VHH binders against o67189. Designs and how they scored, part 33

Target 1, 350 residues: o67189
Amino acid sequence: METTIFQFQKTFFTKPPKERVFVLHGEEQYLIRTFLSKLKEKYGENYTVLWGDEISEEEFYTALSETSIFGGSKEKAVVIYNFGDFLKKLGRKKKEKERLIKVLRNVKSNYVFIVYDAKLQKQELSSEPLKSVASFGGIVVANRLSKERIKQLVLKKFKEKGINVENDALEYLLQLTGYNLMELKLEVEKLIDYASEKKILTLDEVKRVAFSVSENVNVFEFVDLLLLKDYEKALKVLDSLISFGIHPLQIMKILSSYALKLYTLKRLEEKGEDLNKAMESVGIKNNFLKMKFKSYLKANSKEDLKNLILSLQRIDAFSKLYFQDTVQLLRDFLTSRLEREVVKNTSHGG
Short names: E, the ipSAE of ESMFold2; O, the ipSAE of OpenDDE; V2, 0.75 times the mean of E and O plus 0.25 times the DockQ between their complexes.

## First folded at step 17 (VHH; framework vhh_7uia_1)

Design z2 (at its last look DockQ between E and O 0.47; V2 from the best seeds 0.65)
Fold by OpenDDE, look of step 17:
Structure z2 (fold): chain B 350 residues (1-350), chain A 120 residues (1-120)
Amino acid sequence: as target 1 above (350 residues)
Amino acid sequence: QLQLVETGGGLVKPGGSLRLSCVVSGFTFSSYEMAWVRQAPGKELEWVSDISRSGDYTYYEDSVKGRFTISTDNAKNTLYLQMSSLKPEDTAVYYCARDDFWEGTPFDYWGQGTQVTVSS
């Protein structure tokens, strides 16, 4: 019998199961990831990850056979990724599969989580070794939430931020992401960030900001590339954005916002403030965004950020006051940065 | 230690009302979204209601809309579920849960649950 991820999560952390080996699979990987995050938090140093595509058979068995030589060994959580690849390595030999099953069955002190990045088919679950695992362990499934539930979650998040989303815009967003929570979460956060002072998101805005699975270039991709100093790619993306009909001032707005936040964060860091707190103070509360901003901070010095801000201000001024082509100004900016980077690389490589 | 404790469950006749309470310790309500989830015998966990961190926004499953009201008292660190016009189909163990979905912690903490039985 399959257990839902929520049920499993609830039980696992309150009443630890007798079973030691679990298969985690499902359409909604977000829920698996969140579970694993919690697991990692709980086990700390005793949280171990194995990669089935990288680990040898011997290493794999060793990792699972942990004979606690030391009488006081803390319970460990072993998470196995790419188990399918590991199985492929084992080949079609019945004996090898039997060995694997035996090892898994004999896990007594540790918890083992076999994580699949997709929903397993019935055929897969009915085949060895998963069939056997199901008999002595547990199968956990992360099913998709109802469309209505997901819609409500999204609405809730926007409302919490004081943002109203047009109905058609919301529907577009949901369809664009295919109601995938991971993707949806990402896009919603982007939109929230985009909206900043805006209280209403229109369909056109969502189309421009949200990542299109259909290879459409996202403004945030541009910003990401720029802030990570991939100017060559940024130029390409910029052209794509423009061709797509995204107004350059919108790009500038987002970029400026990020640059200012980053600069502020850099200053706060210099003052010895906690980065996490600092990020929250500038409105960055989402872990994903925090991660991104950390990356940006690593990639940019205070001076870099200052220069960026000044450049953006200049572009804005020239665009608004002198009615210069904003796109061309942005291109010039990126090109100049690219040239500088190339020169630096050539000077250090020689 | 983080703890959620549900109370207020019981036996009620159809059409009756109950008020569930969930007292939270170890964290602040204003920092997390909270939810009620129920589980009927032999059925899966079912989301019932959510409340925003601020408490300003509430959301409900369609089956309970207009009948249930979720609320919080921050001063008491208590989550409430006012249930009215109860139906036999509402019979379940009701759980309060911390549900900070967008922060990556959907239903990361649960209470022990309180039994609600609606029967004539």
Scores: ipSAE 0.766, ipTM 0.909, lowest interface PAE 0.7, mean pLDDT 87
Fold by ESMFold2, look of step 17:
Structure z2 (fold): chain B 350 residues (1-350), chain A 120 residues (1-120)
Amino acid sequence: as target 1 above (350 residues)
Amino acid sequence: QLQLVETGGGLVKPGGSLRLSCVVSGFTFSSYEMAWVRQAPGKELEWVSDISRSGDYTYYEDSVKGRFTISTDNAKNTLYLQMSSLKPEDTAVYYCARDDFWEGTPFDYWGQGTQVTVSS
């Protein structure tokens, strides 16, 4: 059986299905998280999490077969993360894969949820053991909500608290988060706390508060300074962001997104495309963001942006492949850029 | 004991009007968000409309905007969906659901549904 997350949620919590094993995957990970949160509420102490990269084959099969039969035993919900890592440990052992499928097919007293942190491709879903799970259990997909629906959900949450958010402010927030519901939940809660007495949110206020650790320090201030080549100030803001606990991957994600968009805009300008239309084609529709991107385009050549992208790719690769500290790599990048600018400025002063 | 009961479905001609009702018990109606969700034959669930806890803010899917109106009567703990200019593609089972998108789980409780059929 294959179904969507809302359909499955409706069925599962109103009339228990006969199937016992389910795969959860999809682009809207927020919806999977909220489903699992409700599942945890339902099962309480009988909600069990297994990590496929940490659990042995014996522990896995024991967890699926564990049932207390003596007076008052209750079914369990077993949630499995990193199932792909578990499968990788089994390797191409046909006998062990057949055993896994047999065990999953014979789950009778518990529910088993195999949770993926991404949308699975058709090829992956057609491979064992997931092909067999589709037969005796279910495949549940959490598809992306439309951008308009996400906008409505965010707007409703502000209005529920009596907060009037300006349209440009709302559009700015949505584009900054890339319509990511996990990020939106966190940032909207911060904005609601900020506006609890004022009851209005302007674009300027969203700019100051979103992805911030304090009123005057946020990730987008850092990105702005870097793209306008204010490396000394960018380095100071970076240090503040890290000292206040901003995750360096958030910084890298936002900066990489901006750099790629800017590079794309340079390419479209070379082809003669109208800048306003080009910006809309890469998702920049807010007038304030258009103004900022125009400033970034003036400050950076196509070669500057290419070199920035390559540097960010190297930082990401070194972080993952060589276990280098992402923050230190980014700091080293900025320091190198600052030293280069100091040399340029000093060479003209006699 | 939380309960949501839909009524008001039926057969109606294209261009006609119909009002769905959802009577809620087991909680204070004004403390929760509510939604109408429909399912056409052979189709996925469609999020038709929702309304904020206070009743002050409403949202509609594009295909029903301007034709459907969601509202509440807090004194009767009742959610309504006023449907006008009905089309054959509006034929579906309509469900009332409690919507707790941000603080909990979207659609954490459902009614049993009421059938709406638009046909000659």
Scores: ipSAE 0.655, ipTM 0.872, lowest interface PAE 1.4, mean pLDDT 84
ESMFold2 (binder alone), look of step 17: mean pLDDT 79; pTM 0.798

Design z3 (at its last look DockQ between E and O 0.40; V2 from the best seeds 0.61)
Fold by ESMFold2, look of step 17:
Structure z3 (fold): chain B 350 residues (1-350), chain A 120 residues (1-120)
Amino acid sequence: as target 1 above (350 residues)
Amino acid sequence: QLQLVETGGGLVKPGGSLRLSCVVSGFTFSDYEMAWVRQAPGKELEWVSDISRSGDTTYYEDSVKGRFTISTDNAKNTLYLQMSSLKPEDTAVYYCARDDFWEGTPFDYWGQGTQVTVSS
């Protein structure tokens, strides 16, 4: 079966197909991400994400081979990112590729979604294992939306918030992002927040506020919000990062690095070390970063940082040992912290 | 119970007019954008038109621009598509769909569709 993502979405959530394995690819990655978000909403705890560059062959086949027959297990949705990297780790051996195809063909109780971050060429789709998946499963393509359609989607979003955007400012934003809907979602939300009081956006303001999003910039924004204890915004940025396909290990790596540096800085301060010297000793040399780290140190006690590090170690351990969803563990951590801050802000003295 | 029900389809001659209606229940109509999407026999879904929550911003695919008008009546929870100057190429099943493009999932709920046939 080969179909478009809107057609597939329409049928899958109304009258699910008999096929169990699907390849999602295309130029319009935003549409794949929103489909997967609805899928996660439907499956809840039975939604599993596998990262092909990180999982072992055993972990992969275990996740796919589960059957719900006579075990009481519920139907699951298994979503696989970086499948090409998994294929590279599997190697060139014919027997290993044949085993993979056999396992995929025999998925009976679960749905498996193989997600690509680009549009696949006909040659790639005609190669194994995707050729076989096209036969017993389906190929779903997310085609590019027209530039005019994307312009109108962005314009409607600004107008919904009552924000008047100058024509030149809107065109600049679209060209800056390359009409990329993933980037536009983040930049439009930021510009809406910026213009929430004045309700007008000029070209000069868009030039100052907007910039092309990169994966690292998005993760640094998340880390900044978390360390300054803006957990509500941190949760929103986290959700955006995951919807854009940012690898959770990258998020954990950067957050852990910052937490460890901050904890080290707290210890050096207690020993009487000069803060600027201490920051350079942990690799913080840029004046902007020094300013940010001073803010993080002000917002977090040594005990706060110790507890954060322990929480991150626990999240990492649980995701590896118990096969728990790293993203959900991190989300639960943030939600718990947000709930504690709300109670603290509304508590009554007695 | 969330429902979208299209009516108003039928057979018309080229150059004729038709008004499609989509009555909605099970959600707050003004909380969502709405769209008309059509599918000709053997063809892919085509995003024809959409309208913002407020009704202030509309979009039309090039092939229908100037001939079709999308509108809403919040008091009746009804989405409309006024079609004029109909061509044989407009022959399709017309669906209304709920759209939550930026905050949720585009076209997350669909009606059963209504047939429009334009022939001489």
Scores: ipSAE 0.647, ipTM 0.871, lowest interface PAE 1.3, mean pLDDT 84
Fold by OpenDDE, look of step 17:
Structure z3 (fold): chain B 350 residues (1-350), chain A 120 residues (1-120)
Amino acid sequence: as target 1 above (350 residues)
Amino acid sequence: QLQLVETGGGLVKPGGSLRLSCVVSGFTFSDYEMAWVRQAPGKELEWVSDISRSGDTTYYEDSVKGRFTISTDNAKNTLYLQMSSLKPEDTAVYYCARDDFWEGTPFDYWGQGTQVTVSS
């Protein structure tokens, strides 16, 4: 019998199950990830991850062995990714599968979570070894939420940020992401960041900002590449954005915002302030954005950021005051940066 | 230690009203979104209502819109669910849960639940 991820999560942390081996699968991977995050928090050092594509059979079995040389070993949570790949390694030999099943069945002290990155088909679940696992363990499924629920969640988040989204814009966003929570989360955060001072998001704006699974060029991809100093790719993306009809000043606005925030963060860091708190102080509260900003901070020195800001200001000024081609100015900027990076790499023997 | 405790459940006739309470300890309401979730016998968990961190925005499942009201008292660290015009189909165990979806903690903590039975 399958249990939903929410049901499982609720019971697992309140009334630990007797079963020790669980398969986590489903269409909504976000829910699995959040569960695993909680699990990791709970187990700390006793949280172990195995990669089925990397681990040998022997290592795998050893890892699942509860034979502790040291008495009083704490309960462990073992998370297994890419289990399918591991099974492929085992081959089609019945004996090997039986061995695996036996090992899994004998897990008594530890919890084992086999995580799939997609919803398993009925055929897969009815096949060994998962069939057997279902008999002595549990199958946990992360189903998609209702469309209405997802819509409400999205609206809630925007409203929290004081942003109104046009109905058609919202529908577009939902369709674009296929109501996938992970994707929605990312896109919503991007849109929130884009809207910073805007209280209304239009369909056109969402189209320009949101990442399309259909290879639509995202402004934030450009920003990401630029801040991570992949100038070559940034140039390509810029051209795509322009071809898509995105106004260069919109790009500039986002870049400027990010650059300023990063510079501020860098300064605060130098002053010894906690980075997480600092990020929150500049409006970066989402963990995803925090992660991104951390990466940007690692990639850029204070001087780099300062220069970036100055460059952006210059571009803005030339665009607005002298009516120069903003796109060309951006291209020039990126090209110049690219040249510098190439020179640096050549000078260091890289 | 984080704890959620639901109260206020009971037996009520159709058309009746109940007010559920969820007292929270170990965290501050203003930091998280809160939700009510229910589970009827033999059925899956069903989201009922959400409330924003500030308490100023509320959301409801379609089946309970206009009948249920979610609210918070931050001073008391208490979440409420006012239920009116109750129907037999509302019979379920009602749970309060911390539900900060966008921050990566959807339903990460639950109460023990309170039984609501609507029967003639």
Scores: ipSAE 0.723, ipTM 0.892, lowest interface PAE 0.8, mean pLDDT 87
ESMFold2 (binder alone), look of step 17: mean pLDDT 79; pTM 0.796

Design z4 (at its last look DockQ between E and O 0.46; V2 from the best seeds 0.59)
Fold by ESMFold2, look of step 17:
Structure z4 (fold): chain B 350 residues (1-350), chain A 120 residues (1-120)
Amino acid sequence: as target 1 above (350 residues)
Amino acid sequence: QLQLVETGGGLVKPGGSLRLSCVVSGFTFSDYEMAWVRQAPGKELEWVSDISRSGDYTYYEDSVKGRFTISTDNAKNTLYLQMSSLKPEDTAVYYCARDDFWEGVPFDYWGQGTQVTVSS
C-alpha cells in the first residue's frame, strides 16, 4: 500500500493494519518525528530503535524475531534508522537480498518502521528491497504542507499569544526558514518570548531575533543593504558576519551571484522581456525575492551593476593573486562608497 | 475516555446548508485546538478549518472561505461546522480532530466521521 502520513497515522492508531512493515519518507520530517513520538508513547518498553550503520545482520534479524526465551512475545514496534547503510553491509549478492526480503515478508507479530530522513525518489522506491516492501507492506510519505497552510499555522500561533506580527515580518520569517516546520517551531518560540511584554513584532525585530540554522540569511542582509546603498549599516553587518565565523568567500559568492542576476535582468528588460518572467528565468521564483529584486533594480542602474561586478572581480583577484585580506578589501570598497555617498549628499546642500 | 463524536451529516441539494457537531469527552476542551478534516471518495484527507484554544481565532481553507463557519461552545464541549452554499465538491466524510500541532502531535485524535453528500 502507499499512503500519506496523516492518513496512516489516523488508521494505524484506530484499526491496526494487517501489513507489518512500513517505509516512512518525505520532505516534511516534522510529521515523521511526531508520528514516531506517538508510536513510542503507545509501545513504551516495546519500542526498539535500530541503527543500520551500527548493527550486524545477526543483530538485525534477532531484533525482528518474536520469540522470547520463555515462549510467546508481546507486540513490538521496531524502528530502523540508516537502513541504506545496513543495505551496503549486505552487498549486492542476490541471495542476501532475498533473505532480507523473506524475513521482512514474514514479520507477523511486530511492526517494523524503516525511516528515511529525506523523500525517496521513484528509482529508489522501485529497487529492492523497497519494491517488495511496497507489495507486502506499505510506503508512507510525509509530503510538505502547503505554504499557505504553514503561514496560517504560524500566524495562528502568534495570535493565540496575543502578538500582532507585521505582514512583512511574517513573510520574512517564512522565507528565512524556507517554510521548514522544525526551524519555524524554534524561531516562533523565541519570537514569542521576545515579544511577550510588547505584544507586537516588526520586521526589524524579527531580523534581529530570528536566526536560521543556515547563516545565509545574515549574508543576504548584508547583500540587501549593499544593493540598497546603505553602506554604513552594511559595514556593521559585515563585522557581525565575520565575528560569527562566516567566510568572506561565501559573502563574495552570494553578492556576485546577485549582481550578475541583476545585470542580466537589466539586459532582459532592454530586450522587452516581462520582468516577472525574466526573474523566474534567473531563478527568482518566490514573491518575497521578487519584491527585493525589484527594489534592487530601482536602486541600481545598469552602469552601477557593471561597476559593481568589476569591483567584485577585482576584490576576488586581489584576494587570490596577491593574498590580500578579502574582508579588508570589502571594507575598503564599502568605505569608499560610503564616503562618496556622504560627500554627494552634503555637497548638493551647499 | 477520550472520545470525539460527529453528528449532523446527511444528504443535501446543491446550495443547501448543514450544521455538523462534534461532542468531545475525556480531555479539557479549551486546552487544545480543534479542526475539521474531510475525505472525499478516493481522495486524500483535506484540512477544512481550525479554531484556536480561545475560540476567537479561526482559519479556513480557501475553497470553503465565506461558506463555512467553525465555532465552539465550551460549556457543551462541542465543536461546530456551519456549512452553507454547499457544492457537489463538498461531498465527503467529515471528521473532527484534536490538534496539538506545535506542542505535541498534529491531529492526534479523530472522530469516526459523518457523511455529507451534496447531490440532486
Scores: ipSAE 0.651, ipTM 0.876, lowest interface PAE 1.5, mean pLDDT 84
Fold by OpenDDE, look of step 17:
Structure z4 (fold): chain B 350 residues (1-350), chain A 120 residues (1-120)
Amino acid sequence: as target 1 above (350 residues)
Amino acid sequence: QLQLVETGGGLVKPGGSLRLSCVVSGFTFSDYEMAWVRQAPGKELEWVSDISRSGDYTYYEDSVKGRFTISTDNAKNTLYLQMSSLKPEDTAVYYCARDDFWEGVPFDYWGQGTQVTVSS
């Protein structure tokens, strides 16, 4: 019997199940990840991850062995990724599969979570070893939420931020992401960063900002590349953005916002403030964004960020006051940075 | 320790009203979104209602719109669900849950649930 991830999560943390081995699969990987995060929090040091593509058969069995040499064996949570790859390594030998099944069946004290990054097909679930696992363990599925629920979640988030989204824009966003929570979350956060309070997001804006699975140019890709100092690629993306019809001032706005936040964060960090708290103070609450910003901070010194801000301000001023071509100014900026980087690399490599 | 405790369930006739309460301990409402979820016999968990961290925004499943009202009392750390015009289809165990979706906390904590039975 297949259990939904929500049901499983509820039960697992309130009334621990008797079963010890669980398969986690589904279309909505976000829910699995969140569950695993909670699991990790609960088990702490007793949370173990195995990678099926990296681990040998012997190592795998050892890891699942409950033989505690040391009497006080704390319950462990063992999470197995890329189990399919592990199975491939085992080959088609019936004996090996039987051994695996036996080992899994004998898990008594620990919890084992076999995590798949997609929804398993019926055929897969009916095949060994998963068929056997289903008999003595549990199959947990993370299904997609209803479209309506997802839509409401998105609307809720935008409203919380004082952002109105046109209906067509929202529908586009939902379709673009295929109602995938992970993707949707990411795109929504980007849009929030793009938008000001009490701003209306139009369809055109969403098209320009949101990541398109299709060859659509993403402004945030540009920002990411720039902040990570990949100026060559940034130039290419910039050209694409412009060709796509994205207004350069929009790009500038996002860049400026990020640069200012980063600079602020850098200063706070220097003062000894907790980075996570600092990020939240500047409106970065999403874990994904936090991760990105951490990477930006690593890639940029305070001086780098300061210079970036000044450069952006100059570009803005020249664009607005002197009516210079903003795109050309941006290109010049990137080219200049690229040149400096090349010189720096040549000086250190020699 | 984080705890959610639902109360207020019971037997009610169709058209009747109930008010569910969920007392929360171990965290602050203002830090998380809260939700009501229900599970009817033999059915899957169903989202019923959400309330924003600030309490300013409320959201409902279509089937309960206009009939149910979610609210919070921060001073009491209590989540409420006012149910009116109850229908037999509303019969379920109702759970309060912490539901901060965007922060990676979709229903990460649940209460024990309270039974709501709507029957003539």
Scores: ipSAE 0.613, ipTM 0.845, lowest interface PAE 0.9, mean pLDDT 87
ESMFold2 (binder alone), look of step 17: mean pLDDT 80; pTM 0.803

Design z5 (at its last look DockQ between E and O 0.48; V2 from the best seeds 0.65)
Fold by OpenDDE, look of step 17:
Structure z5 (fold): chain B 350 residues (1-350), chain A 120 residues (1-120)
Amino acid sequence: as target 1 above (350 residues)
Amino acid sequence: QLQLVETGGGLVKPGGSLRLSCVVSGFTFSDYEMAWVRQAPGKELEWVSDISRSGDYTYYADSVKGRFTISTDNAKNTLYLQMSSLKPEDTAVYYCARDDFWEGTPFDYWGQGTQVTVSS
């Protein structure tokens, strides 16, 4: 019997199941990931990941063998990715599949989670070895939430941040992401960050900020590339953004905000403050953003950030006071940075 | 240790009212979104209601909208579900859960549940 991910999660952590082998699949990969994160937290060092495309058959079987040479019988959680690839390696030999099934069936002390990155078809589930696994283990499915529920979740998040989203903007966002939770999470976070000073998000704003599955470059990609000092790609993305009709000042606004926050964070770090707390103090509370900002901080020195801020201020001033082409100024800035980077790399390689 | 304890369940007639409570220990409400989820016999878990960290925003499933009210008392670390105009279809085990969905912890902790039976 197939169990939903929520039901499984509830039971697994409160009343551990007798079954030891589970298949996790579904359309909502976000829910599987969150479950696995929790699992990892619970098991800590006893959380093991196997990659089916990377491991040999022998290694695979060894990993599943409960013969812990190390006498401490601590229960382990073994997560297997790319199991399909592993099966392909095993080939069509019936004997090999039987061996696999036997090994999985004999798992007694450890938990094994076979994770698929998509919803399995009925045919797949009815085929060996998954058919057998279903008999002695469990099949867990992460189904999509209702559209209404997802919409509410998104609205909730925006409201929590004091942001009102126009109905058409919300619908656009939902459609753009195909109601995929993982994508929505990402886009919502971006939008929240964008709207930090705005209380209302319009359709136009969402279109400009949100990543369209279609090759549409969003502003945050540009910012990301710039802050990670990929100036070449940043230039390309900038051109795309401009072609898409994004106003350069909008780009500048976001970039400036990030730069200022980063600079502040850098200063706080120098003072010995906890980075996580510091990030929260500048309004970065989301774990994803925290991760990104950490990467930016790693990529940029205090001086780099200072220079960036000054450059942005200059661009802003020239744009507003002298009515210079903001796009050209940005291009010049990026080109200049790119040139410097190339020179540095050539001087050290030589 | 993190613990959620539901109370207030029972037998009620159709049209009646019931108030569920969920006492939380081990964490602060203001740090997480909270939810009520129910499960009827032989059915899947059904989301019922959410409340924001601040308590300022509440959300409901269409099936309970207008009839149920979710609330919190931060001082008591207690989550409430006021149910009114109860229907037989509301019969289920009701669970409180920590549900910080966007922070990567959807329904990461559950209570033991409390049985609500609506029967004539």
Scores: ipSAE 0.758, ipTM 0.906, lowest interface PAE 0.7, mean pLDDT 87
Fold by ESMFold2, look of step 17:
Structure z5 (fold): chain B 350 residues (1-350), chain A 120 residues (1-120)
Amino acid sequence: as target 1 above (350 residues)
Amino acid sequence: QLQLVETGGGLVKPGGSLRLSCVVSGFTFSDYEMAWVRQAPGKELEWVSDISRSGDYTYYADSVKGRFTISTDNAKNTLYLQMSSLKPEDTAVYYCARDDFWEGTPFDYWGQGTQVTVSS
């Protein structure tokens, strides 16, 4: 059975359906993310995320099983990303696909949401296992909002903050992002922060401040905040990154790369190498990046960086070997550092 | 307990007018944006209009602009939709919804809807 995201959202949260397995796909990924955010709010600790590119077949099937040490299972919401990658691991064996379909059909107490990061073609929707899911579960599509509606939503957000955006600046922003709501949320928030005192945004200012999310701008903001030890803001940015589709392993990759480069730079300083030359040797050639890395080196001792690297290695290992949530492990790391800093300030201030 | 209750629907001839009301309880009305969303028979949900939490800014779908007017009475926790110059294409169930598009979930609570039928 196929339906649209708003229709599904309306129905699901008022009178939950009997069906238990749903596929979410579409061009308006923002609407899928807001649906999943409400789902997470509803299910709390009973909300579970699985990454199809990270787990084995047996781990996947075990995670969908209805097991409980208390004689029954509490209703859970299981959200599966990268299901296509999981299907690639199964290969083209008919027996494996039949097993998958049987497992999905037999989900009785939990809800399972298979989330795609794009609109699926009719060919894929007509192929197994999705053809069977349409029969015993549902297919939910998040279709694109009209360009006029998206423009109205963006204008409303600026107006509610009292910010006047020149018409050509607004049109440039919409064209730059391709009317993509995920990118627009990030860019509009940056522009609002930029214009908070001036209350005016010109075309030149939008050109200077706005970037595509595909350039990893927000991941670098997270890394910047973490390395400068602003753990409270780093936690907020982390949640935003996950909500808007940045894979946790991408975050870990970039943070680990920066930590390793910084540690290497500390070692090269000990050998007496000029810092600017050392930075170029680890691939930092842009003057803006050199300035940022100098700030990171000032904020972090060699021991700080070694401890960070070890913590990131442990988070990665626990995520992969013990199937713990990478995002939660990173949040726990940041929360621990924030609590240590708050305790120090509170004990001094009284 | 959150409740949104729509009234004012009915049968009307083309060119006629109707006023829809939505009485809200269970949350502070002025803290949220409010919207009207409609669903014609066999069609998808269609956003019609919304109003900012302050009441100062109103927005309309192209299909209804100039014919429909959204408004609020914060003292009575009531959202209104004044519909004029009604067309057969306006035939739908009209829902009142709470909206938190950018910071939360779009249309996170809905009323049961009121039927509007435009026919000769």
Scores: ipSAE 0.647, ipTM 0.880, lowest interface PAE 1.2, mean pLDDT 84
ESMFold2 (binder alone), look of step 17: mean pLDDT 80; pTM 0.801

